# Ledger of designs, part 35: VH-VL binders against q17rb8r558to768

Target 1, 211 residues: q17rb8r558to768
Amino acid sequence: TAELSHLTKNVPIFVCTMAYPTVPCPLHVFEPRYRLMIRRSIQTGTKQFGMCVSDTQNSFADYGCMLQIRNVHFLPDGRSVVDTVGGKRFRVLKRGMKDGYCTADIEYLEDVKVENEDEIKNLRELHDLVYSQACSWFQNLRDRFRSQILQHFGSMPEREENLQAAPNGPAWCWWLLAVLPVDPRYQLSVLSMKSLKERLTKIQHILTYFS
Key: E = the ipSAE of ESMFold2; O = the ipSAE of OpenDDE; V2 = 0.75 times the mean of E and O plus 0.25 times the DockQ between their complexes.

## First folded at step 17 (VH-VL; framework fv_romlusevimab)

Design v4 (at its last look DockQ between E and O 0.81; V2 from the best seeds 0.72)
Fold by OpenDDE, look of step 17:
Structure v4 (fold): chain C 211 residues (1-211), chain A 119 residues (1-119), chain B 108 residues (1-108)
Amino acid sequence: as target 1 above (211 residues)
Amino acid sequence: QVQLVQSGSELKKPGASVKVSCKASGYTFTNYAMHWVRQAPGQGLEWMGWINTYTGEPTYAQGFTGRFVFSLDTSVSTASLQISSLKAEDTAVYYCARGPYEYGEFDYWGQGTTVTVSS
Amino acid sequence: SYVLTQPPSVSVAPGKTARITCGGNNIGDKSVHWYQQKPGQAPVLVIYYDSDRPSGIPERFSGSNSGNTATLTISGVEAGDEADYYCQVWDYDSDYVVFGGGTKLTVL
């Protein structure tokens, strides 16, 4: 069934905000076209759609993240509250349209694994360093902001023992990217990276800027 | 089970008014929009518009403004169509049909109400 | 205004396959729904979202939609399938529901 397979053709695209792997993305859907999209995704059994930010040159960005529908509450007036979580990242290959909402043919992104032991060691060191910096940054935030982040995104995920176990790398990196007050274009650049080292380097740069 | 039951056939003279009712049962009335479809004798289906059963806001298709009025009585889960200043060309079967608010398919229909306008 | 075009009639022998087309500009970019209407009865939904079947509709009924043409396919046609069939879309540009002109299916 389509629910168990990776959908890569005519993927419905919600054009709104950035989404990230493993990061919850609650949505309030009120436009008829998107209400239809959500309804259809549930009825067909896929329970997934892509999330992309708007683009000035194209209808939406070349990169995005799949959202898995966990729960949908249909309100009496036809609106929907949708509980979603980030899944796989993707690159857009082709753009289309269906009932007023965008669709895309996509290619899923996965990190390139590092095989060299020395490189793995260096990657671990960098990871641990940046994680510590992230923790310090978060702890030094004002209580109001910290509370808001915790309420909307939850707590920062813990470090993982195996940095290359997941195709998208450590979850805390995406959590951090979601909460950092940076430009969506910058976030998009990080989302498109297939190198954990490169992502960590970018994240570290941002953290240094806000320190 | 979901049912839409419409009022009985009507015979009217030109210039008169008619009110067709559609009573819904078997589901939460306000969770779905109610659409109206007209079918003249020997002709196809023609969409007249719809009413938001939650807000009460009607939307009329082109050609169905002025003499046509959609209304609700939510207390009895009933949608109504009123046609004023009836004309011979208003002779048709009128259907109510349930649809989602996002303009999906019409999954349930009333049995239809025949309105005949003759001198 | 958006227009859906159907052939006025289609004839098919029992046991054969009937295909009813619905033409529209870039109709592939729209979800097409199909209704069956027998004489003196209200329409019945037989296909929705191009190819999905409601509960109770036989598997003999299928739908497809691409380019400028949507198609309702009825395999193993039975005498009871004789009816008028209507395609329907929502046009998001005009925000109107649009029906095709209908196709009379005759079982020979």
Scores: ipSAE 0.785, ipTM 0.904, lowest interface PAE 0.6, mean pLDDT 94
Fold by ESMFold2, look of step 17:
Parts: sequence; C-alpha cells; structure tokens
Structure v4 (fold): chain C 211 residues (1-211), chain A 119 residues (1-119), chain B 108 residues (1-108)
Amino acid sequence: as target 1 above (211 residues)
Amino acid sequence: QVQLVQSGSELKKPGASVKVSCKASGYTFTNYAMHWVRQAPGQGLEWMGWINTYTGEPTYAQGFTGRFVFSLDTSVSTASLQISSLKAEDTAVYYCARGPYEYGEFDYWGQGTTVTVSS
Amino acid sequence: SYVLTQPPSVSVAPGKTARITCGGNNIGDKSVHWYQQKPGQAPVLVIYYDSDRPSGIPERFSGSNSGNTATLTISGVEAGDEADYYCQVWDYDSDYVVFGGGTKLTVL
C-alpha cells in the first residue's frame, strides 16, 4: 500500500474558516461527519483535508488551503481536538459529497516567479517596506491583542532570504493575513493570488487602513 | 483479541419477554458503539438500532421504538436487548455488532442468539 | 428512507470472478461496507469504505463504488467463498444503517 502525498481528487473539505499556508489552524470538532472525515484521513494515511469558507451560491468557496493533521485527540463525549497547519493553496474544479461532508477535485496553486532583474529588485524593496510596516503594526498593538495573537498563531515568521523560494511566497505574509481583522471575501481574494507583488501591495493597503 | 459473546438461545411463547446479552472483551467497551441486528429465518439482515456505550443513549430504527429496549452494564462491558410482548414475527437470530461512534462499519459481531416464539 | 438493492443470487464457476452489485441512489456519495455470512454463522466484514480490506481477508476480495452502483468483486472464487453477501451504508439524513437484501453466491 502507498501513502498518498499529493491529493487532487475527491479531497475531503471541511467547510468552516479561512486557512493559510504555514499557519496553524487548531480545530475543535464535534459534528459526526467531520469526526468521520478526520478519522478516515488518519486511517488511510493521507492525514490532510481541505479547508474552505462557506459560499451562498456553491456551498463552499472556489479557493481554499489544505490542512496537514499534526495531532488528533478523539474524546468519547463526541468532541475532537485537531492540531493542523496550512499547506498548499488550491482552486476547486469540481464539487462532490461523501458520507455527509463535502469533497472536491482540486488544482494546486503556486506563485508565478518574477524573473526580470529590475522587477526582482523592486519586489525586494516592496517586500522589505511592507515587512517593516507589518512589524511596526504588530509591536504597536495593545498588549492584550498581541498576547492573544501570540497564543493562537505564534510569532510572526522571520523574513526569508529568497522571497520566491517557497511556492506560496513568504510565510510572514500568510501569518499576517491570518491575524488581520479583514472580512473573509477579501482574504479569499488574496488567497487566490499567484503574484507576490499583488499580495504585498494588498497587505500594504490593509496595514495602512488599520494604522 | 476483540470478542463479543452473546447469551444462549431462547424458546418463548407469545406475550412473554426475553433479554439477550452481549458481553464484550479485548477492547475498551465505551470506545465503540454497540448495534443490534435482526435476521428472521431465511431473511436478510435488519438493523434495529444502536446504543452509545459512553452516554447510554439508545437510537432505535423505525419499527423498533416500542417493545425493544437497549441497555448497558458498563461495569461488566455488557450490552443487552430486551424484547417484551413477544410475537411470532420476533422469531429471529439477534446479533450484537461493534462499530465506531461516527458511522462506519461493523468489524466484530457476536455469534448470534436465536429467539424462537412459538405457541 | 434509503434503499439498497442486491441481486438475490449469483452463480460462478470455481476459479472465475464473481461480481455482486449493490444499487442505490447516489450510492457513490456513501461508503459501502460488505459482509460475508456463511450458513449458521455471524456476518464477517470483508470490505469497508468501498474498497478497504480488513486483516485476514484475501486479496481476491475487492470493492468499488461509483454513481448508483457499488460492486464486490471476488476473483479466483473458491468453494469456501460460497455464502450470503450483504452491502451496508449509513443514510446520513436519518442516521440509520441500511443493509441490502443479500446475495447468495453459489460456486458450481
């Protein structure tokens, strides 16, 4: 038997919240359908499922993020405590149903790398500016909110030497998007972006709005 | 070694009652649901319902919500099926079967208890 | 309520392949479990979640499920495979278990 490591067909979908690459997503689950979904992912060895927010037209959004299961504790009272971390982003190609929970055929998303030397220079400049803005914003938060973020999401990831090394771009961008108080539709739009420049520009606008 | 051992066969008259027991061993009793399945002579399998072994809450299939009572004695890892006001139509083999709490399959079955209702 | 339909019987020659069907509306959206019951014995799980095989069940047993039909396939059929076979799902609207009517496999 081979363990699956790159799911694209009939992927189980948890329809709940927004998830982001590299960002922890702890879950408290008591609905039987999702307990079944998680138990099966462990039994089959895939240990992952997609996370999508709900959508009024299509049951769930056209974009989401895979969650990797790190730990699960099944309680006999029907609750489950699930420790997950965001992985690859995806686009939904086809919707389905299995055992009362949603499924999808998906296509993974990766950033389009910038190759022009002048564009790389401009991208680095924008990155460093926005990263500094993000650090300033976080350090200027009221102590209570900063502590809540640290407890739930951990520290802001350190900047990366190669901005384009990771397929989803710098981890700090996703961390920041997860902690900023923006509505899910805006977050979903950013999740779907394949341009690091666009993502950084959008983050800059958000930081300016909340400054 | 997971095992479900049921009580012995019963011969009853119409109007009597019967209690079928199912003793579990080889696993933590409250970690799995217990189901009851009936099989009349020459017939297929018919799900009667299940009992949550942690809470004691039973769920009965349609048609089994009157004379049929599921119960537990968790101190001896035992589930029981009580059938009252027995009818000839209750003549069947009664199985207990273990399953996960969240839907799923029945991976271990008791050997079955034959209840015969005859005048 | 949800209904599963199985053929009452299937006959197969030794060494050949038996296919036992389980029909249901959109059964491909459900997980199908299969049980073997020999005369006078309790059922034994042979396939679960459409295609998974419990320990001790030979590789000759396989399962598939799509659309409106799930299929239990037994290749290289042996005399010892002669039994009744039941499919089973959960109806998630009612939270009830549903069994098919059973299929008698005869090896001749």
Scores: ipSAE 0.603, ipTM 0.830, lowest interface PAE 1.9, mean pLDDT 91
ESMFold2 (binder alone), look of step 17: mean pLDDT 94; pTM 0.958

Design v5 (at its last look DockQ between E and O 0.76; V2 from the best seeds 0.76)
Fold by ESMFold2, look of step 17:
Structure v5 (fold): chain C 211 residues (1-211), chain A 119 residues (1-119), chain B 108 residues (1-108)
Amino acid sequence: as target 1 above (211 residues)
Amino acid sequence: QVQLVQSGSELKKPGASVKVSCKASGYTFTSYAMHWVRQAPGQGLEWMGWINTYTGEPTYAQGFTGRFVFSLDTSVSTASLQISSLKAEDTAVYYCARGPYDYGEFDYWGQGTTVTVSS
Amino acid sequence: SYVLTQPPSVSVAPGKTARITCGGNNIGDKSVHWYQQKPGQAPVLVIYYDSDRPSGIPERFSGSNSGNTATLTISGVEAGDEADYYCQVWDYDSDYVVFGGGTKLTVL
């Protein structure tokens, strides 16, 4: 049911790469532990698992993103080909283990909505400025790199009419973080932000650095 | 209708060889691993190892790395266990069992093949 | 290597509840599978992933797994439940399968 699909306890964690809301995350899975994790997710109907990058002190990072399974092919050679897309962001509360893969108790993150009319106006102006900067950066890439991004990630998402409608903010922000060549610590910092203004400001600084 | 049908019982002398076959039907043979499990008279179940039915690569449990060989004939959906240089202590029932390519369960078993080694 | 410990036997009166334990270090971090073997027959899967029941297995079979102990529970025991019962895990450090020593369930 929908109540059982809102996982917060003993959530299976794939420790591999950065994942972002709305961004595809295709996986080729060879390890028995992750093959089991995915097969059980399908059999139980949850059809999702958390993705976190590794961390030397804590096994995996304190923040991550749920991956929603779109399609799975269990290949005859023992591999799984898994098509996923990023969903909700989360903070790790407690770490565990099952069948050799990590688990976590988690708390979901959502953006804090801005209600003040002047702040909404300023947020809109900042959003449109940073979106334009992102478009310019993308169009100024060498053709080979731009083509590779389009092939792997698709087109930059169009800006949204209501900036605050989605719990994670505009999809183009996450697309941009997935394609930008930045240090994982910057990416984790943005993933953890609950303020769209702070996220846009950080993205603007990153884009200025690469200009 | 998944089924694993094993070859018939064998009576052998010490030093001989035996080959136990396990023919699968009712599913895609290469989609599941094949495991071998031994049960000596009056004893419990003992895992011998498994074979990847797609790649043909075997994995042997400790104690089964010498005289025991797993093999396949995928054209007839058959896994085989060969035991060379038979000893009296090899007297047992040998089962094949199907498992997934993960830490899952053995959902279908062959009927077992009794191998008796006596002089 | 990883070791599973089962009691050699359990006796239960018809209609009562049998509990068969499977001990192992941190077995709660592993998925436990259970097999029933009647005399002269191949094993049959009765519980997998600690508590899931295959089609055709009565609801009176259930399982649990926590800490260092997994338990197969058979409520309303019938004479036909008399068998050997084996627990089984994967040791994910070695990628080996481990069986318990087996428990003979006797229905008096």
Scores: ipSAE 0.724, ipTM 0.878, lowest interface PAE 1.1, mean pLDDT 92
Fold by OpenDDE, look of step 17:
Structure v5 (fold): chain C 211 residues (1-211), chain A 119 residues (1-119), chain B 108 residues (1-108)
Amino acid sequence: as target 1 above (211 residues)
Amino acid sequence: QVQLVQSGSELKKPGASVKVSCKASGYTFTSYAMHWVRQAPGQGLEWMGWINTYTGEPTYAQGFTGRFVFSLDTSVSTASLQISSLKAEDTAVYYCARGPYDYGEFDYWGQGTTVTVSS
Amino acid sequence: SYVLTQPPSVSVAPGKTARITCGGNNIGDKSVHWYQQKPGQAPVLVIYYDSDRPSGIPERFSGSNSGNTATLTISGVEAGDEADYYCQVWDYDSDYVVFGGGTKLTVL
């Protein structure tokens, strides 16, 4: 099971939308190639595949997020409803193909830890500031939009005591990135960052723009 | 236990019609596609096409359009192949085979139905 | 149209290893399935998705697929293994299922 959780070779890639760590990503699968991909993922026991956005130059983006299959409902007509959640971020090293769907050799991304006490303090301050801004932004949304967000993504995760406990940093950052109405290219740039400070800075910039 | 049971051998004259049936049991009929495969005497397997057992939509391979019709009777979990205007070259064993809706492997096959067309 | 090429026949002595090849352009990018057909019987799935075995199929049967060639390997061949073997793929460009021409395995 541990070995399967660290699959890095010939990872099946679903080319569709952005996915993020800890963020639910429900899928409706109707193409035969992806039906096959999902079925095979279950059969092999990995229960994982990568999610990448489309790219005009490379078929799919250089960065993505693994999706963990929590549940699959096979419909009588062959379609599937797949309940997935974001896992590890990855960078694409090599692209391939299998049965019409894309595959990739990948390396997983993890945040670089900040060790300096002063830097940690500054990071905490920035984190708390941006979190507050995010909360304000969300509270100021129209009721209709808030309801839609809550229905699809759930509530905004709470602040974490240890900002560097998870390899992907605080969960609320990814939640926010998923719900912000920004260009996928911008979202992708944030997803690829291994610095929490840099992510927070970009997120803050976006929030300022929408304020 | 999954089973596909086909109808018995047929002897027909040129120009006649034949209907081969394939009755499925042991699983949810509509959860898998039904494929048809032809095998002429002493020859290899030839894919004819498939039918969506849920929607009833047939898909025919090249060379099997016009005289070949896939149909369903879902009430009795049965897929059927009808061949009209039979020709001598239609002489073959016809198989139904279960497959997923993703064009995967055929894990269960009927026993085959021999259709002989002779004057 | 996508084409799969198999040798028409392979001969092997009992207890030895038989290898049946299936050639196709970039077949490694496709999942290959193998079927065994004995005289007067329907085909039986013996390998699926290149190397997986269905329940009830002996471990003597194995498969591999890379580049332009897929291979069905039967170790410790028995008299009962004498049959026709067919490889099969899905051509996702045409949405056709494609069979190889079949290989007759003779146990000497």
Scores: ipSAE 0.874, ipTM 0.935, lowest interface PAE 0.5, mean pLDDT 95
ESMFold2 (binder alone), look of step 17: mean pLDDT 94; pTM 0.958
ESMFold2, look of step 18: ipSAE 0.657; ipTM 0.845
ESMFold2 (binder alone), look of step 18: mean pLDDT 95; pTM 0.962
OpenDDE, look of step 18: ipSAE 0.857; ipTM 0.926

## First folded at step 18 (VH-VL; framework fv_romlusevimab)

Design w1 (at its last look DockQ between E and O 0.80; V2 from the best seeds 0.77)
Fold by OpenDDE, look of step 18:
Structure w1 (fold): chain C 211 residues (1-211), chain A 119 residues (1-119), chain B 108 residues (1-108)
Amino acid sequence: as target 1 above (211 residues)
Amino acid sequence: QVQLVQSGSELKKPGASVKVSCKASGYTFTSYAMHWVRQAPGQGLEWMGWINTYTGEPTYAQGFTGRFVFSLDTSVSTASLQISSLKAEDTAVYYCARGPYDYGEFDYWGQGTTVTVSS
Amino acid sequence: SYVLTQPPSVSVAPGKTARITCGGNNIGDKSVHWYQQKPGQAPVLVIYYDSDRPSGIPERFSGSNSGNTATLTISGVEAGDEADYYCQVWDYDSDYAVFGGGTKLTVL
């Protein structure tokens, strides 16, 4: 019953929607297989499982995000409401099955750090520019949509002083990716990127399209 | 503590009916499913089916449809198994067992009820 | 229908290790639960989800599951361990619980 902080083998996979680092992901669990998955995650002390979108070819996508269980509310009929938040990104290495739900051997993804001072400067400039564009986009949304986003995802995270402090980069990028009305395939491509510059560039393109 | 207490032994003639009860205590009755397992003399365990204690919906395993009826009295946290048109082959010990709604393990069992069908 | 296969009997000397197998097609993809039943008593859960042990069950009891075979291992077997042991899984195609045929463990 030891708590496992890093699961890489036979990770249970919830096949549903996109999840992102630091982004809350509330779930309503009603299928027995996933009820079991959640219960086992708690019993074993891991309190984690992977989230992947469905894939036509492979059952679920090659990339996903771990979800950390913060709280579980069990309903009388066996259903549960699960409060989760995004953790580490991962790449699927091997797929399996357990008790009717999918499992995977995974490899965690981390951003590649930029060490050149000039590149860091350029990255900062790009970051600040895209952040400003994101803020502008959000402020220009209709009140109804803005309120819905705030209620579901919370406020946009602030800019970080050190862009490379976290393995997944700035939190606001993932928040923005979660709220942008783009195709999951596009979101998945961004999730799989290990370059902050590349993610920012993709996000900027999306913002430009919706501006 | 969790307890499942079943009704006493039954001796019946062929064609008769029997009702076995299983009273649960020590937990929220509707939070777990109730399963029924049969064991003929000298034989192994055989899963008969289960009943959703919240909805009252029964599910019967193959071979246990028709003459077998699962029921509930939630007011007294009791699950029941009724067998009609009893046959000699129905002679067995019948167990109720608690299980989660996600299926899985049977963590608590009744003491069993012996049903003997003899002419 | 999904079928679990157990040996009818296993014999072991006191203090030795008993291994009871449960065979099933791709049983490794299923969680296996084990029950102990002593004569005249109801079954008792001794292992659940392949290898987890309920409270009150001695550490001598352990379980494993891979491929087509699950195994209940009882180390340091005692006279009190003499019983019938049943493996159990869920068949997720039919949503049925399935028991093995049971194994009688005799302590010599």
Scores: ipSAE 0.878, ipTM 0.939, lowest interface PAE 0.5, mean pLDDT 95
Fold by ESMFold2, look of step 18:
Structure w1 (fold): chain C 211 residues (1-211), chain A 119 residues (1-119), chain B 108 residues (1-108)
Amino acid sequence: as target 1 above (211 residues)
Amino acid sequence: QVQLVQSGSELKKPGASVKVSCKASGYTFTSYAMHWVRQAPGQGLEWMGWINTYTGEPTYAQGFTGRFVFSLDTSVSTASLQISSLKAEDTAVYYCARGPYDYGEFDYWGQGTTVTVSS
Amino acid sequence: SYVLTQPPSVSVAPGKTARITCGGNNIGDKSVHWYQQKPGQAPVLVIYYDSDRPSGIPERFSGSNSGNTATLTISGVEAGDEADYYCQVWDYDSDYAVFGGGTKLTVL
């Protein structure tokens, strides 16, 4: 099964919205080509596809996030309800087409781990500060916005003991980026980052602006 | 076992009508689209269109939008093709074939119904 | 409209390998399905989505698709493989199925 989970060639791409690691991405699918794409992923056992936002120059963005299919319901009226969760981020190497949907050859992105002891200490300090700032921001939201976020995205993930263990860094970072009202180009640039320090710095900047 | 059983062959005169039936069994009828495929004598396969077995909405290929009518009776899991104002060039074997509701393969076919139109 | 081109016939000796081609512009960007039709019988699906094999189809049937050519390959050909073979794709511009003209496989 592990070879089916690490596909890098001719990966099916759903061109729609921004997706992030660990973040649920529920989909309503009505186009026959995407209904086919999802059915084939289940039949072949991969049960995943890439999600990319559109791009005026290249049809879809150079970076995206794999979605793992959790559940699917195909309806005869042409709709499909698909429950997915974000997985690994990727960079697009080569674009293709299959059966009317986009495909890509990809390389997976992982954060570059910090090895220097002083840099690890500084990273931990930055992480803890930004996490506290994020918690304060969420608790101080207007009630209507907080309830809407909880309904759509769930609660903010708790901080992780080892902030460099996961290949994409802490889950709370991605949750926060998914709920914050930022420009799409900014979202895409953060998705592409391999430095947790850079990601935390950008999150801090956003939170300071809203606080 | 999935099975599509078609009605018997027909000999007709020009100007008559014919109705070819296709009874499905062994699966949930409304879970798959029903397609119609024509094969003239000594010729290849020609897709005529399909019908949504849940909604009853037909879609016809180019050239089949006039005298050809797809219909359903879901209570008996049956799709039908009616051809009116028969012409000699309608002489062919007519197949029903099931497929998914998206771009897919025709995994099960009826045995075919020969319609012969001659004076 | 999209066109699929097949050779009208292919001859192969028993036990040898038959290769039946299906040509189309950028056919590698489409999934190709293959049907076997014996005389007086309905077509039977033998390969779908380029290379997948339905239950009950012998492993000696295989398929490939890249560039402008899809190929149905039958190894260890038997007399019972004599049939017409059709390739089929979907044309996404018009949402319609396109069949090749068919290839008659003769085993001699």
Scores: ipSAE 0.632, ipTM 0.837, lowest interface PAE 1.6, mean pLDDT 91
ESMFold2 (binder alone), look of step 18: mean pLDDT 94; pTM 0.955

Design w2 (at its last look DockQ between E and O 0.88; V2 from the best seeds 0.79)
Fold by ESMFold2, look of step 18:
Structure w2 (fold): chain C 211 residues (1-211), chain A 119 residues (1-119), chain B 108 residues (1-108)
Amino acid sequence: as target 1 above (211 residues)
Amino acid sequence: QVQLVQSGSELKKPGASVKVSCKASGYTFTSYAMHWVRQAPGQGLEWMGWINTYTGEPTYAQGFTGRFVFSLDTSVSTASLQISSLKAEDTAVYYCARGPYDYGEFDYWGQGTTVTVSS
Amino acid sequence: SYVLTQPPSVSVAPGKTARITCGGNNIGDKSVHWYQQKPGQAPVLVIYYDSDRPSGIPERFSGSNSGNTATLTISGVEAGDEADYYCQVWDYDSDWVVFGGGTKLTVL
């Protein structure tokens, strides 16, 4: 438990795909290094590892998302089926290596809350507009595409009464980013943002492009 | 309760064959890889390779890709090492050892089987 | 062609601390497992993943690994600790197992 509270040093990193807070990230794992990484995570009780996309300059990106292990099925043929969900976002401070998988010292990210009443009002207005745009986009998808999204990602999360209650902002924002076919650099940029206003603005631009 | 029990020691002449068996109990046989480790008299441990107990696919270390054959009988939870065309240099203790399907540790070992090759 | 280097022998008085080293290039990037082998017996796992201790292994056994050296430490050494000790890694570039040459611990 103390290790769970202090997981910021030599954090094991799975270098594969984008992960987002609150979004499920099911994995099929074949490589011995990642099979070991996951088994050790369970044995030590941390039940978490970081997910980062690859990067040409630094082997993996400067930002990522922790995955929380919900369930693991170790198969006899060397495969593992890992049921995870996104947790906290992080920035990479220092890179390392263990047993062929990457490690990192990390700093957790959370949104900076807006306290000014005028700014809160403007934020709510922007949120409601962009949420409406997202709902319209999803409802106007062809049935085939909507069904695929529902099967793999589930329904769009409902809007939240308190926009700033969660440390990473509204869950529907992350769900939408997970399902949209956007430029990887855009995905990473949004993951790194600590401003809900910036995130909503970028989402709005993406939705306008697809409309 | 995990146990690996190997077949008895063997005295062989050069050119003969030998089969060392390793019977597993106390766990699901196909959930762990089986490794073979050789120890010549007065020498250290030498990894020979492993066999995937689910698929039956062997992997041999360098120097063990010829006369050495790993096999399984999963119906009786048994892994086997067959050595053909025995040479005096094959005189050693042969161990089976259980390992996970990753870069993990060998947590249980058989008691060893001494193979002696002499004229 | 990854190589692990161990001293051939270490002598320690009863009740003192034994340190057995295992050298390798960047061994700190690998998990080191340690085995005890008494004469005429099979090896027994005593430390794995650098510093973890299996159930039934006394707390006197500990391990560390950084840089180019991993170390098995046995405090309060007893006569029953006399054995050969082997370090072992996976070379994750080749997917092969590598053993050190072994260290004979003598308790005098």
Scores: ipSAE 0.650, ipTM 0.850, lowest interface PAE 1.6, mean pLDDT 91
Fold by OpenDDE, look of step 18:
Structure w2 (fold): chain C 211 residues (1-211), chain A 119 residues (1-119), chain B 108 residues (1-108)
Amino acid sequence: as target 1 above (211 residues)
Amino acid sequence: QVQLVQSGSELKKPGASVKVSCKASGYTFTSYAMHWVRQAPGQGLEWMGWINTYTGEPTYAQGFTGRFVFSLDTSVSTASLQISSLKAEDTAVYYCARGPYDYGEFDYWGQGTTVTVSS
Amino acid sequence: SYVLTQPPSVSVAPGKTARITCGGNNIGDKSVHWYQQKPGQAPVLVIYYDSDRPSGIPERFSGSNSGNTATLTISGVEAGDEADYYCQVWDYDSDWVVFGGGTKLTVL
């Protein structure tokens, strides 16, 4: 089971939308190729596959996020509703194909840790500032939009005491990125970043734009 | 346990019609597609097509259009193959086989039905 | 149309290893399933998705698939393994299921 959690070769890729660490990503699967992919994922015990947005040049983007299957509901006609949540981020090293769906050799992405105490302090300050801005933005949304976001993505995660505890950084950053109405290309750029500071800076810029 | 039980052997004259049935049990009938495979004497397996057991929509392989009809009776979990205007070349064993809706493996097969067309 | 090519026959002595090949253009990009058919019987699934083994199938049966060739390997061949073996794929371009021509395995 542990070995399967670190799948990096011939990872099946669902080409659809952006996915993010810790963010739920429900899917409705109706194409035979993806039905097969999901069934195979369950049978092998991996219960994981990669999610990438489409790319005009390379079929799918160079970066993506693994999705962990939590539950699968099979419908009588062969369709399925798949409950998934975002896991590790990855970079695509090699592209392939299997039974009509895309595969990839990948490497996982992790944030680079900041070791300097002064930098950590500054990072904390930036983090807290951007979090506050995010909260303000969300609270100022119209009730209809706020409700839709809550229904689909859940509530914004709380601040974490240790910003570098998780390899992907604070969960609220990914939640926010998922709910912000920005271009997938912009979201992708943030997903690919290994610096929390850089992500926070970009997120702050977006929040400022929408304020 | 999963079982596919087919109807008995048939002896027909050219020009006649035959209907082969495949009764499924031990699983939810509509959760899997039903495929049909033909095997002429001394020959290999030949895929004829499949029927969606939920929608009833049939799909026929090349060479099996026109005289070949897939049908269902879901009330009794039965898939059927009808061949009209039989020819000597239709002499074969016909199999039903269960498969997922994703074109995966055929994990269960009927015992086969021998259809002999002779004048 | 997509075509799978198998050798018509393979012979092997008891206790030895039999290898049955299934050739197809970029077959490595497809999942290959294998069926065993003994005389007068229906086919039985022995390998699915290139290398997975159904319950009840001996570990002597294994499969691999890469490039243009899939292979069913039967180690420690027994007299009871004498049968016809068929490879099968799904051609996702045509949505057709395709069988190989079959290979007769003879145990000497």
Scores: ipSAE 0.860, ipTM 0.927, lowest interface PAE 0.5, mean pLDDT 95
ESMFold2 (binder alone), look of step 18: mean pLDDT 95; pTM 0.961

